VH-VL binders against q2ft37. Designs and how they scored, part 31

Target 1, 241 residues: q2ft37
Amino acid sequence: MGHHLKRVVSPKSWGIPRKTDKFVTKTSPGPHNKNALPIVVWARDQMGIVRNMKEAKHVLREREIIVNGRPVRHPDMGIGIFDIVSIPKSGKHYRILRDKKGRHVTIPIDEDAASSRLVKITNKTIVKGGRIQLNLRDGSNVLTDKQYKSGDSIVLSLKEGQKNEIIDHFPFQPGNMAMIIGGKHSGVVGRIIEHIPVPGSLPNRVILKDESSGESFETIDEYVVMVGRESPAIDRWGIEE
Key: E = the ipSAE of ESMFold2; O = the ipSAE of OpenDDE; V2 = 0.75 times the mean of E and O plus 0.25 times the DockQ between their complexes.

## First folded at step 10 (VH-VL; framework fv_fezakinumab)

Design j4 (at its last look DockQ between E and O 0.87; V2 from the best seeds 0.85)
Fold by ESMFold2, look of step 10:
Structure j4 (fold): chain C 241 residues (1-241), chain A 120 residues (1-120), chain B 111 residues (1-111)
Amino acid sequence: as target 1 above (241 residues)
Amino acid sequence: QVQLVQSGAEVKKPGASVKVSCKASGYTFTGYYMHWVRQAPGQGLEWVGWINPKSGDTFYAQKFRGRVTMTRDTSISTAYMELSRLRSDDTAVYYCAREYDFWRGYSDYWGRGTLVTVSS
Amino acid sequence: QAVLTQPPSVSGAPGQRVTISCTGSSSNIGAGYDVHWYQQLPGTAPKLLIYGNSNRPSGVPDRFSGSKSGTSASLAITGLQAEDEADYYCQSYDSSLSGYVFGGGTQLTVL
């Protein structure tokens, strides 16, 4: 079983030196795609909070690291953008974002911010009993009786007793705020001006206004994640280094 | 031989800023969070915030957000705390403290403290 | 009102036992966060005395002990000695403040 990559072939999004280490941990099956960061790479190499794999395995076995409300037990489990990483016994909480170069960055957050997570709806499926299954960008699913659309974002509670309840909704529509998670404009927070559906195999286009520069730009709908209505629900986005 | 050596006492006027330094030795500086804690004369301890020296990430107590900035220079194993818009009630000894246990949040080694006096 | 409440002072004769309480709430000690204790001798920086409710660092005498129950914690000192005269602080984490909190401190006088 191949848990590891050589360091020289690791994804750039992990933000680690590529040619100085023999091996890095490969991502394993989990809620995120090919750009997911293994939790051990995050803890050892980015944060410096464990010294080696032995310590990493120990802290994971003790359930010291909680991702999106669930303990992570395997060092190769992946984390990705918008994930909430918590260290409950010392009250440290983090949100995973990306900088303008597409690298994972870690943002310390308070208890209130750590009590929910933002996630994009990628599609939906009608399941048993006529209920709607929302399929989410991180590979997870939630059931709902309400009508939501692909491209919308929802906010899911992480509080005990309310886990995975939908507590807010950010429609994908003109006037609402979005964060760009890929391409040339990764990390930009902008306001939707126009969504241009494109027939055929070409990606749908989205025109946004960059809130910091005032300039308009275009991207594809895959890279757009709604983060609020008139104002963002998350105040820290994309870190320039 | 863990040691945290802090900069000397400072006297400041209200409205000014102060920057206190904390030079670490005897351990891997980037392997432990650093806390800042202050103590007004004759008073108890008050947590100001922490910095992760490896990443540079910070988290501040709500009372100090907007006025405090914590930084570090890993090439010289030194942490800094800057407090702006000083008021007379900011007069205190400011300690740096190494967080030994990231998972439980306690500090094992403290600097000697830096007295900051704010007066007219 | 202090988040963690300690008596302002306690006293005892040499050889006696004293206890110092640390009372919190449901957002800190009552939420299961650990309590740590620090000793501050006059004119010096604080020193870690007890961590994780009841553990002693190397070099701390076994006459110092800690415990936690419910929303409160306690530091006990037996065989009181003159050099124990100091201020003592408990520390925890408070979820409503999203931050670390100290007790108000207890001045121990050895009579």
Scores: ipSAE 0.788, ipTM 0.918, lowest interface PAE 1.1, mean pLDDT 87
Fold by OpenDDE, look of step 10:
Parts: structure tokens; C-alpha cells; sequence
Structure j4 (fold): chain C 241 residues (1-241), chain A 120 residues (1-120), chain B 111 residues (1-111)
């Protein structure tokens, strides 16, 4: 398992030039799986806040970058959609999203917006003591005494003293706002119109409507993340320019 | 040597827009954030916002959101700040300032400033 | 109105030591954000004087020093000279405002 990837075969979602160098950092196994963006690629190639790997390692050793409330330790750590990246000593905060082309985009956000993150519930496990463990899309989990459903989204606090507390909940249901995070319609934000169960082992279908364009989109349950109820809970989604 | 050359003084009517330019030289333009700070006559410094010249990302002070737009042209290493719906209290010298340390948030080089006067 | 509070003016004779205070709160200096200082000579743009609470850029004399404690910062000038007559501003970040903030400025007069 090499730590290097040929740059020409890097995921299109990274949105980086492919013919500049022979190799690029390979994402370590972890959050967001194979398509996760390495933090050094984000910092160097997208943001331009470090010049090279040496400089990247230096800032990581100094714990200058925090992702979802935790200091980043390794340059190959993967970041993905809805992650919060913070530079606490300079007061800069960012949310990772996807544009309409499925590319990772970075959105600067306020301090208040950076105090929480959105995450989809993949499944649930009952643990010792009767508590419910929510297994989340990014590979993390949280314990709760409240009832939630698979497919729902929760908002977790990143504030000191309240880390991983559930502060909001977006049910997976028609009438609520969702974002498509996979397939050809990645990056689209729309209202769920219909949830169509499919018999057998095939994934269920979801129809969403983009209220700005009036266009309807069809996708599968796996690619749908709830992002609000009547309106999106986040101010900006994707690239507006 | 690092230089930030700003556009000349502007006189505008209330309700109009003004666009100030800041041409950078002597360093890699896309390697440093650019801040904009203004100073009303006889008053202190007020932060307006910053732009990342590489990605084009911007972040504005709450006071100016909806009225300010920061852009850049990397081909000519130039940053722009446009302020719309001008009011008399927007009269100020506007500075561009290079953020030397992204991680600590201080500016080491400043333009000479552009005076924007808003009067009826 | 400034988030960081500075005295409006200070004065001293040549050769003396003067101190300029910058008082913040728990949402800026007290939250651990660095304090930077700028010198602005009459009719000119601000110049970086101190960064990271106590560091001097190249070209800044060692008679300028900065310190930070609690919710406040301080700029000290020893061996005051005539050319030090200027406005001085402290700068930091405020989490409650989600933005960078400056002090109100201090006018230093050399008597």
C-alpha cells in the first residue's frame, strides 16, 4: 500500500491539475473513503496556503489545522463533504462542499457556522446499557438516548464542552431539503418530492426538485443527505459564482 | 521588493459604486491572502474583508456583506474591491494589505491607500 | 466603539519610555488570538511594527517591544525619538464578530 498516487489518475473530484507533477498524495484509509481529499492537497493545490509537503508537515506538527474539532496530524488525512476545517489562531473557518460538477469546493464560513457540522446517519446499533449508537457516514459514531432513523441527518456541536452533542435533526422525508452527494447529479440541492421503495436488493429511488430551476432529479438513497427542513440550514451550498 | 500599487482617488455620489484596484509585485500573488482595510478621515482602521487570490474565496466583515465584492485577476496580479450603494460614511482611505502569515493573520505590506469620497 | 480599547493619546520626552495599552475581552485577546501592532506616520499607510504579540519584523528597532497578558496587550517604546511620533494600532481577531479587529488607535506625541 503505497502512499503515492500517480497524479494523472487522481480523482476528478479533487479538481487539481493532473500534469504538473508525477505523483500526488494518496488519501489514507478513513473518513469519506477512496474519494476523500487529502488535507495536503487541499492546503497546497486548492488553497495555496502551503508551498510543499515539508511546509505542510510543519504546520500539521504545530496543530495549525483542525478538522471537525480535532487537530490534523497527517498530511494524507482525508477530508470530504460537510467537514469543517478551521485555522483557529487566525480565525479562518471553512466548510467543504461539492459543486455541480462533483468537485470539492471550500466555502469560508463564520465562527458560529463553524461551531457545528452536518452528518448523515448510516445505521444504528444498540450498545450495552440500552443506549443507541448512531453510525455516521464519515465513519464516526455518537451515543444518544433519542430515536433517529437511518438516512436522517444530524447536526453535531463542535464547541468546547459540547463536542458531539446533537443540536439539530433533519428527517429523511418528502418535503424536506436534501443534497445529492454522488452520481451525475452530485452537488444539487433540492426538495424531496418522492421516496420510491424498490423491491429486492436494488437501492430505493429518490426524486428531488431544484426549486431555483424547477428541474427534477432522480437518485438513490445512498446519495441523499438531508440538509434542512423547509429551507436549507446552511447559508451557501456549492459554488455560487 | 514587495509593492502594492493602488488605483487613484475616486469621487462618487451616494448610491453609486466604486471599484478600487491593487496591483501586487515582487512576490507570488496567489501565495498570500489579501486584506482590505479602510480608514475614515481622522478615524481608526476598520477591517473590510479578505480574498484568497489562488482560489478566489472571500470573506467579508458582517457590516459590509451584501455591499462589498472582492475579486482578483491572477494574470496581472491585481486584487479588486468593489463597494456598492455608497453612503457619505463610506468616505475613507481604502488600503489593500498582504497577509504574510496565513496562520496568524497579520499584514506586512500595505498599499498607499485610495481615497474614496462620497458626496452629494 | 472599537472592540479593542487604546488610550487616545500618550506623550513622552525624547529618551523616555512610553507604554501603549490595548485592552480586549474574552472573545479576542482573552481567547488566545495573537495581537499585532502597526505604526502609522502622518499621511502614510500603516506599517507592521510587532507581530505575534512580541516579534519584530526586520528593520524595526529593538527599542520597540510587545507583550500580551490575559485580555490585554501592551506596546513599549524605550529611548523615545522624534520620529516615533505617530499613530499606533493594535490588531487581533474577535470570535464574536467573526472578523479581524483594530484598536481605536493611540496618538503618540514626542515633547
Amino acid sequence: as target 1 above (241 residues)
Amino acid sequence: QVQLVQSGAEVKKPGASVKVSCKASGYTFTGYYMHWVRQAPGQGLEWVGWINPKSGDTFYAQKFRGRVTMTRDTSISTAYMELSRLRSDDTAVYYCAREYDFWRGYSDYWGRGTLVTVSS
Amino acid sequence: QAVLTQPPSVSGAPGQRVTISCTGSSSNIGAGYDVHWYQQLPGTAPKLLIYGNSNRPSGVPDRFSGSKSGTSASLAITGLQAEDEADYYCQSYDSSLSGYVFGGGTQLTVL
Scores: ipSAE 0.905, ipTM 0.955, lowest interface PAE 0.5, mean pLDDT 94
ESMFold2 (binder alone), look of step 10: mean pLDDT 93; pTM 0.944

Design j5 (at its last look DockQ between E and O 0.01; V2 from the best seeds 0.00; counts 0 for: pae E 16.5 > 2, placed apart)
Fold by OpenDDE, look of step 10:
Structure j5 (fold): chain C 241 residues (1-241), chain A 120 residues (1-120), chain B 111 residues (1-111)
Amino acid sequence: as target 1 above (241 residues)
Amino acid sequence: QVQLVQSGAEVKKPGASVKVSCKASGYTFTGYYMHWVRQAPGQGLEWVGWINPKSGGTFYAQKFRGRVTMTRDTSISTAYMELSRLRSDDTAVYYCAREYKFWSGYSDYWGRGTLVTVSS
Amino acid sequence: QAVLTQPPSVSGAPGQRVTISCTGSSSNIGAGYDVHWYQQLPGTAPKLLIYGNSNRPSGVPDRFSGSKSGTSASLAITGLQAEDEADYYCQSYDSSLSGYVFGGGTQLTVL
């Protein structure tokens, strides 16, 4: 369809004012799909890096914004949770997370942290040669010779020469740390207590415990992303404003 | 005309905290990162950190992590830098400085500085 | 102590050319980060003098010039004037420290 979306019906996850302008940039098909935030909306409305679309296009043409190690080319490119956004000339790096209301939040990170990204494995496909293609939540995929399970998280390198190499792995299992990235408990980080398979078409259930508050949360497999083992591997989690 | 007006000089004892303010005018406050840089007497410039007034996001130099907190009040276009657990070597003039562009990496406007003296 | 190394002091007579060096490493200047220069007059806040290695802001005379090569940068001042007596600082970004860094500063004396 068109390149614009009515601003009033923009996803709540974008966390932008809806009554300022009639239209807002529609995310192009690609990474994160319906959960994606257009880069121009991030840069303009959330971060204030650019003032308008014209300026955004200029910045993008100059390859001033890098997402997951690749220069952004189009203003409607979608970013989402755990994406790494960098502005090389300024030395600034950011990780995209979700707050307790499920809104995209931007966390400053250092260059070392920006050298890798976390991503959930959605499913696997066997490809020619006996290799396994991991289909990732953000719509990307990577090839591997190692065995991983759906629901696990992997850490991918963004370093030059090592791009998309799996440098760490967080199994989806009780005892490991996870983040809820959807539903009413979005933004919660807790330890998986129990995984409850549900027969039929209903999603499996996951019980997590926030060790800081002692509170337990129930969610579904789809909304759970492993973020560590005994401890979270990410230093910062959602910003409460 | 861009202006950065900083709070007055402070005298603190070791272990105390100090909060310096920087009121911006003459431009859109939320449209520019704000940096803090300090300078000990007779010494060079030292970067402390930056804040994005739009998002509230902050990033601090490693040396100051755990002791510095940068905040802002967008309603009055004011940035704040709070430094805790002060020690004598924290004595310095603290500057707020506006970054020209988000991808420029340099500051085009500076406050006049706030002298913070830490002495027993 | 400073990540970027500058000579502590330089001097020159009016009308002469002086150069202030700024030596970095592979993690800052050598990594491709831009170098910026600030002038600090006695008792005043720093003022942007050169940005992006060699660009002059409005109001800065063309007798000020900047350059960058390898892991080092240089500020050149031609036609030295008495009013140029000040401290000069180079500034860049260091990836290893994940932060902005300044040189130690150079005190320029006009003889």
Scores: ipSAE 0.265, ipTM 0.744, lowest interface PAE 2.0, mean pLDDT 92
Fold by ESMFold2, look of step 10:
Structure j5 (fold): chain C 241 residues (1-241), chain A 120 residues (1-120), chain B 111 residues (1-111)
Amino acid sequence: as target 1 above (241 residues)
Amino acid sequence: QVQLVQSGAEVKKPGASVKVSCKASGYTFTGYYMHWVRQAPGQGLEWVGWINPKSGGTFYAQKFRGRVTMTRDTSISTAYMELSRLRSDDTAVYYCAREYKFWSGYSDYWGRGTLVTVSS
Amino acid sequence: QAVLTQPPSVSGAPGQRVTISCTGSSSNIGAGYDVHWYQQLPGTAPKLLIYGNSNRPSGVPDRFSGSKSGTSASLAITGLQAEDEADYYCQSYDSSLSGYVFGGGTQLTVL
């Protein structure tokens, strides 16, 4: 799976699409881009929606595949965890997740579930006029006047007339539910026990309890995505109970 | 000043459970993590886990998961460690030890230890 | 099989210097976690001797000193005295084990 991704130079300009290249693989920064799955691999190899690259290019030029509310035009454009993929012609909708072995999995969802997406806040900045800009894991940005913190997750509307409105919020705090998206615990859903700051430039540590095994484990805060509040499971994200 | 007073020695049979207490004084109990560390006769120190007295949150070393439970009672500034399904190799002195401050990574005060002997 | 490696024993005459090593790996000392040292006198609980690689708590004589380099740490004791006869443990954090790790301990004998 060859693709090319240009480096994003600032939080406000994230989302520069990965350039398609059949013969060259380039690394990308950031957790979402690191785990990207080219749309052609998804459509051809995982879903069987198209048979080959020629059909994939035709389908994409006809704007038949929508990712996070936008038509995809390039077959090697990447999709990542929590992305919403819609096929309007068949009325089918999907959410991209990751299993325990780190493989991308596709979860069928209904139209209501496909009308919103989950995103992690990576940081925030003050922009012109004193407004707060939330910089999101996928490189996009949202303006707000509400209190949100880095490490929290927000739910953004994809509905016409409400696009990019914040409609839900999952704080990063002890007692709330998180999914692990990297490292040896990838795909695990756990309850946050504690956030442990680490001196210097090393990543902060997070201690969680794996709800399925009852065992505690540690990961780094980069790999933690909030997926709920105190509920034992939240099925709207396709999370296994 | 800071003092950690542990419960007295215990003799248990294999398969039983033991619950050791650690009463803290001279500081704000909920402001510091409490660790449990054991030492078998003639052996080195072995970390068992910690409890956050404010939240009640715990983290156990893998070897003890499923057999250890750490709790606390904030009204009397006391931490507890319970170890179940005891085996003869659980014979050890069990120490409580205060972590200096949240996430410092070292224990500045230790209890005197509680000897737990597992024999028939 | 201790995660941090210490020599099992060291010895020295009164007034001499001894050094106790503590060797870890890339998942603990090599990941940048601090090394701490505890002294355990015979029949007593461990007592904090050095924290944060090289800092002495109040009441610890300056003849005890610590250092860290790469994946290893060292405790030095100068001017040995009979009361220094004890077991010494290094301690750090290990990201692979998700917890505290101790060295196996070093028995110091004052001849």
Scores: ipSAE 0.000, ipTM 0.437, lowest interface PAE 16.5, mean pLDDT 81
ESMFold2 (binder alone), look of step 10: mean pLDDT 94; pTM 0.951

Design j6 (at its last look DockQ between E and O 0.62; V2 from the best seeds 0.82)
Fold by OpenDDE, look of step 10:
Structure j6 (fold): chain C 241 residues (1-241), chain A 120 residues (1-120), chain B 111 residues (1-111)
Amino acid sequence: as target 1 above (241 residues)
Amino acid sequence: QVQLVQSGAEVKKPGASVKVSCKASGYTFTHYYMHWVRQAPGQGLEWVGWINPKSGGTFYAQKFRGRVTMTRDTSISTAYMELSRLRSDDTAVYYCAREYDFWRGYSDYWGRGTLVTVSS
Amino acid sequence: QAVLTQPPSVSGAPGQRVTISCTGSSSNIGAGYDVHWYQQLPGTAPKLLIYGNSNRPSGVPDRFSGSKSGTSASLAITGLQAEDEADYYCQSYDSSLSAYVFGGGTQLTVL
């Protein structure tokens, strides 16, 4: 298919004006879902750090933009929630989140925060040699010799020489802190109170409690991302539809 | 031509707040980051932080976090820096500076500076 | 207390060559971050003099040159003129501080 879509039908999550140009860059298949934000749209329309596609291609050829520790090569590469975008030569780092309306939001972060990223484990595969491959929510995977469970979150290092090493782990269990990233309660951060298995093909239920308001929320496993243990590990979190 | 016009000198008491403005002209305001740098009398330059005028995103030096707030009004191409809970050692000339190259992190145009004096 | 170290002062006679050093560490210049230089005339705002280690903006004479090696950078001024009397600052980025950093400044006196 073409490299462009009509701008008027671009995803609402991009948060860009729709009645300007006729076309906008279409996200290539890859990380996250079909609604992932193309890096050129991020750079041009949200950040204003490039003026046009020509300039965008130039900075990408020069490997000026790093996403999750890897240089971006194509302007249609998609970025999404919890991704770390770095401009290594100027020391600027950003975390991608989504606001309460589901729009991508770019949060500047310091070097320490940019040295790791959070990701949910979707499922596991045993590979040759007896090692365990963790398949992650963003479509990536990592190999490990340690035992983790589906639904858990892991923190991956982005430091040179330690790329993709698991440096922390947030188990999916009652008593730990989680964020709801889908459904009508998207954006809520709370402590897991109960995990309710449901027989059959229906999704399991999860009850969370917002400790600030005291309100309880019910959602499903798919919409829960662990973000800490006793307390959230990261100061600010976003949502993903 | 590129110009950065800053607000006039300020005299404040300890504990007060000051808000300095920087009006940009001669270029597209939202295409360049704006930095703030201060210089105490007879001392060197000290970086305070930057703002992205397009997105409104800000990043501050650790020393000033919790006390500094950078904002912008794109309709009038003006950047603002507010510093609260002022102390005597905040006495300095405050500069706004346009970051010409986002990818390399240097500033090509500077305002003339705003003197902020904090005295009891 | 500046992260980048500069000599407090340098001096030279008209026509001479002077050099201003900027010494950093493994977390800034040594980490590969570019060094930029600014000139500040008495009573004025800083002016960009050198960017990207060795590049001159338009309007800056070719008698100004910059270089970088290891954890240090250097500004060289040839054919020193009276108008060059000013303070000079190097600037880079420090990853350990997550901040843009300046040298302490060097006062250049033309004798």
Scores: ipSAE 0.914, ipTM 0.962, lowest interface PAE 0.5, mean pLDDT 94
Fold by ESMFold2, look of step 10:
Structure j6 (fold): chain C 241 residues (1-241), chain A 120 residues (1-120), chain B 111 residues (1-111)
Amino acid sequence: as target 1 above (241 residues)
Amino acid sequence: QVQLVQSGAEVKKPGASVKVSCKASGYTFTHYYMHWVRQAPGQGLEWVGWINPKSGGTFYAQKFRGRVTMTRDTSISTAYMELSRLRSDDTAVYYCAREYDFWRGYSDYWGRGTLVTVSS
Amino acid sequence: QAVLTQPPSVSGAPGQRVTISCTGSSSNIGAGYDVHWYQQLPGTAPKLLIYGNSNRPSGVPDRFSGSKSGTSASLAITGLQAEDEADYYCQSYDSSLSAYVFGGGTQLTVL
């Protein structure tokens, strides 16, 4: 039994030629590229707050919609789980989540909840000058002097003057609470029982206990997003059960 | 002609629940948020919350969270507000109001109101 | 106590000008949120009078005007008529409360 490398499929939207004997992992362009929900689909089809593409383009040109603290300018910009969508001039704020069937849902939230966002650390890079860059699941990054690990979640401030400051941290470890964002168990909230590293390019395995049913299950670490510590914090993020 | 027709007056005991309806006509119900605003006798206006009839998403003033539920039935263009664990200070006229401008947050059409009286 | 403060009452004779103030704070009007005004005739539902600080809906006479400056807004009524006798409410959004907020209301009496 050998450890075989999984073929990495480049996103076809990028059109990057691939070498036949080398595997490349590509970060998607912009936040949430592959399974992202275009902002125009969200606004027109899910929320009904614009009627058509012409109105959507007008609203975006006027910078009426803010995603994770930044104005959206293009109707095909993607949004995904844990994103904060704000309409500042009428005080409407939303968090994007998934239901137990893995579908995007939009949760209205208050100003305090909209002042920060939860993000998973995908990996780390040492940048020029020796500082640590945390590369985040949504395609963004932050610099830090503190020690964080891949698979952890951090909470980033969206407040003016404090944008992208790390204000909380949820380690990826047994006993802590997670939400599953992909695969068979998408939308499930569970407590980590065991993290099983797997050599090579194969996904690491994670065993969790489903908080609502009490059943144990297994998934891969890619699908695990930490949402709390040992104490339950599921109401902080508006997650079902 | 835009019209919001509300259900009739209700008399309730403390601890009960009430569900007020607001039937919309003359426009596409799912294109506009609906607000609920109450007014105690001789008093001013107090915002209760809103619902997006398209998505069903709701947001409530902090004072009412845990006691109010806003719903809708798009097949009959009707919004509902249910208030539970009623107290005597919940006695008020309850208005539905259509939010014309999602981006600036003002309402252009109001129902006539539903008087809810909570008395022992 | 309302976060938007209005005088409890104002009065004027027919033909005169009256002004109704709406004073907020840095978390509402002072944060740049628009002010809207509603007229409530006795025994009736509120009616939109002014939106977006200064705009009149169709059917509202041009003797009604609104303005906003700093943390305050103002509704002016010129050429006062008996039919203007009503309660007037300003409305905005408050970010500290995460809520739409109304002023306490102003009872206008036409003498």
Scores: ipSAE 0.865, ipTM 0.947, lowest interface PAE 0.6, mean pLDDT 87
ESMFold2 (binder alone), look of step 10: mean pLDDT 93; pTM 0.948

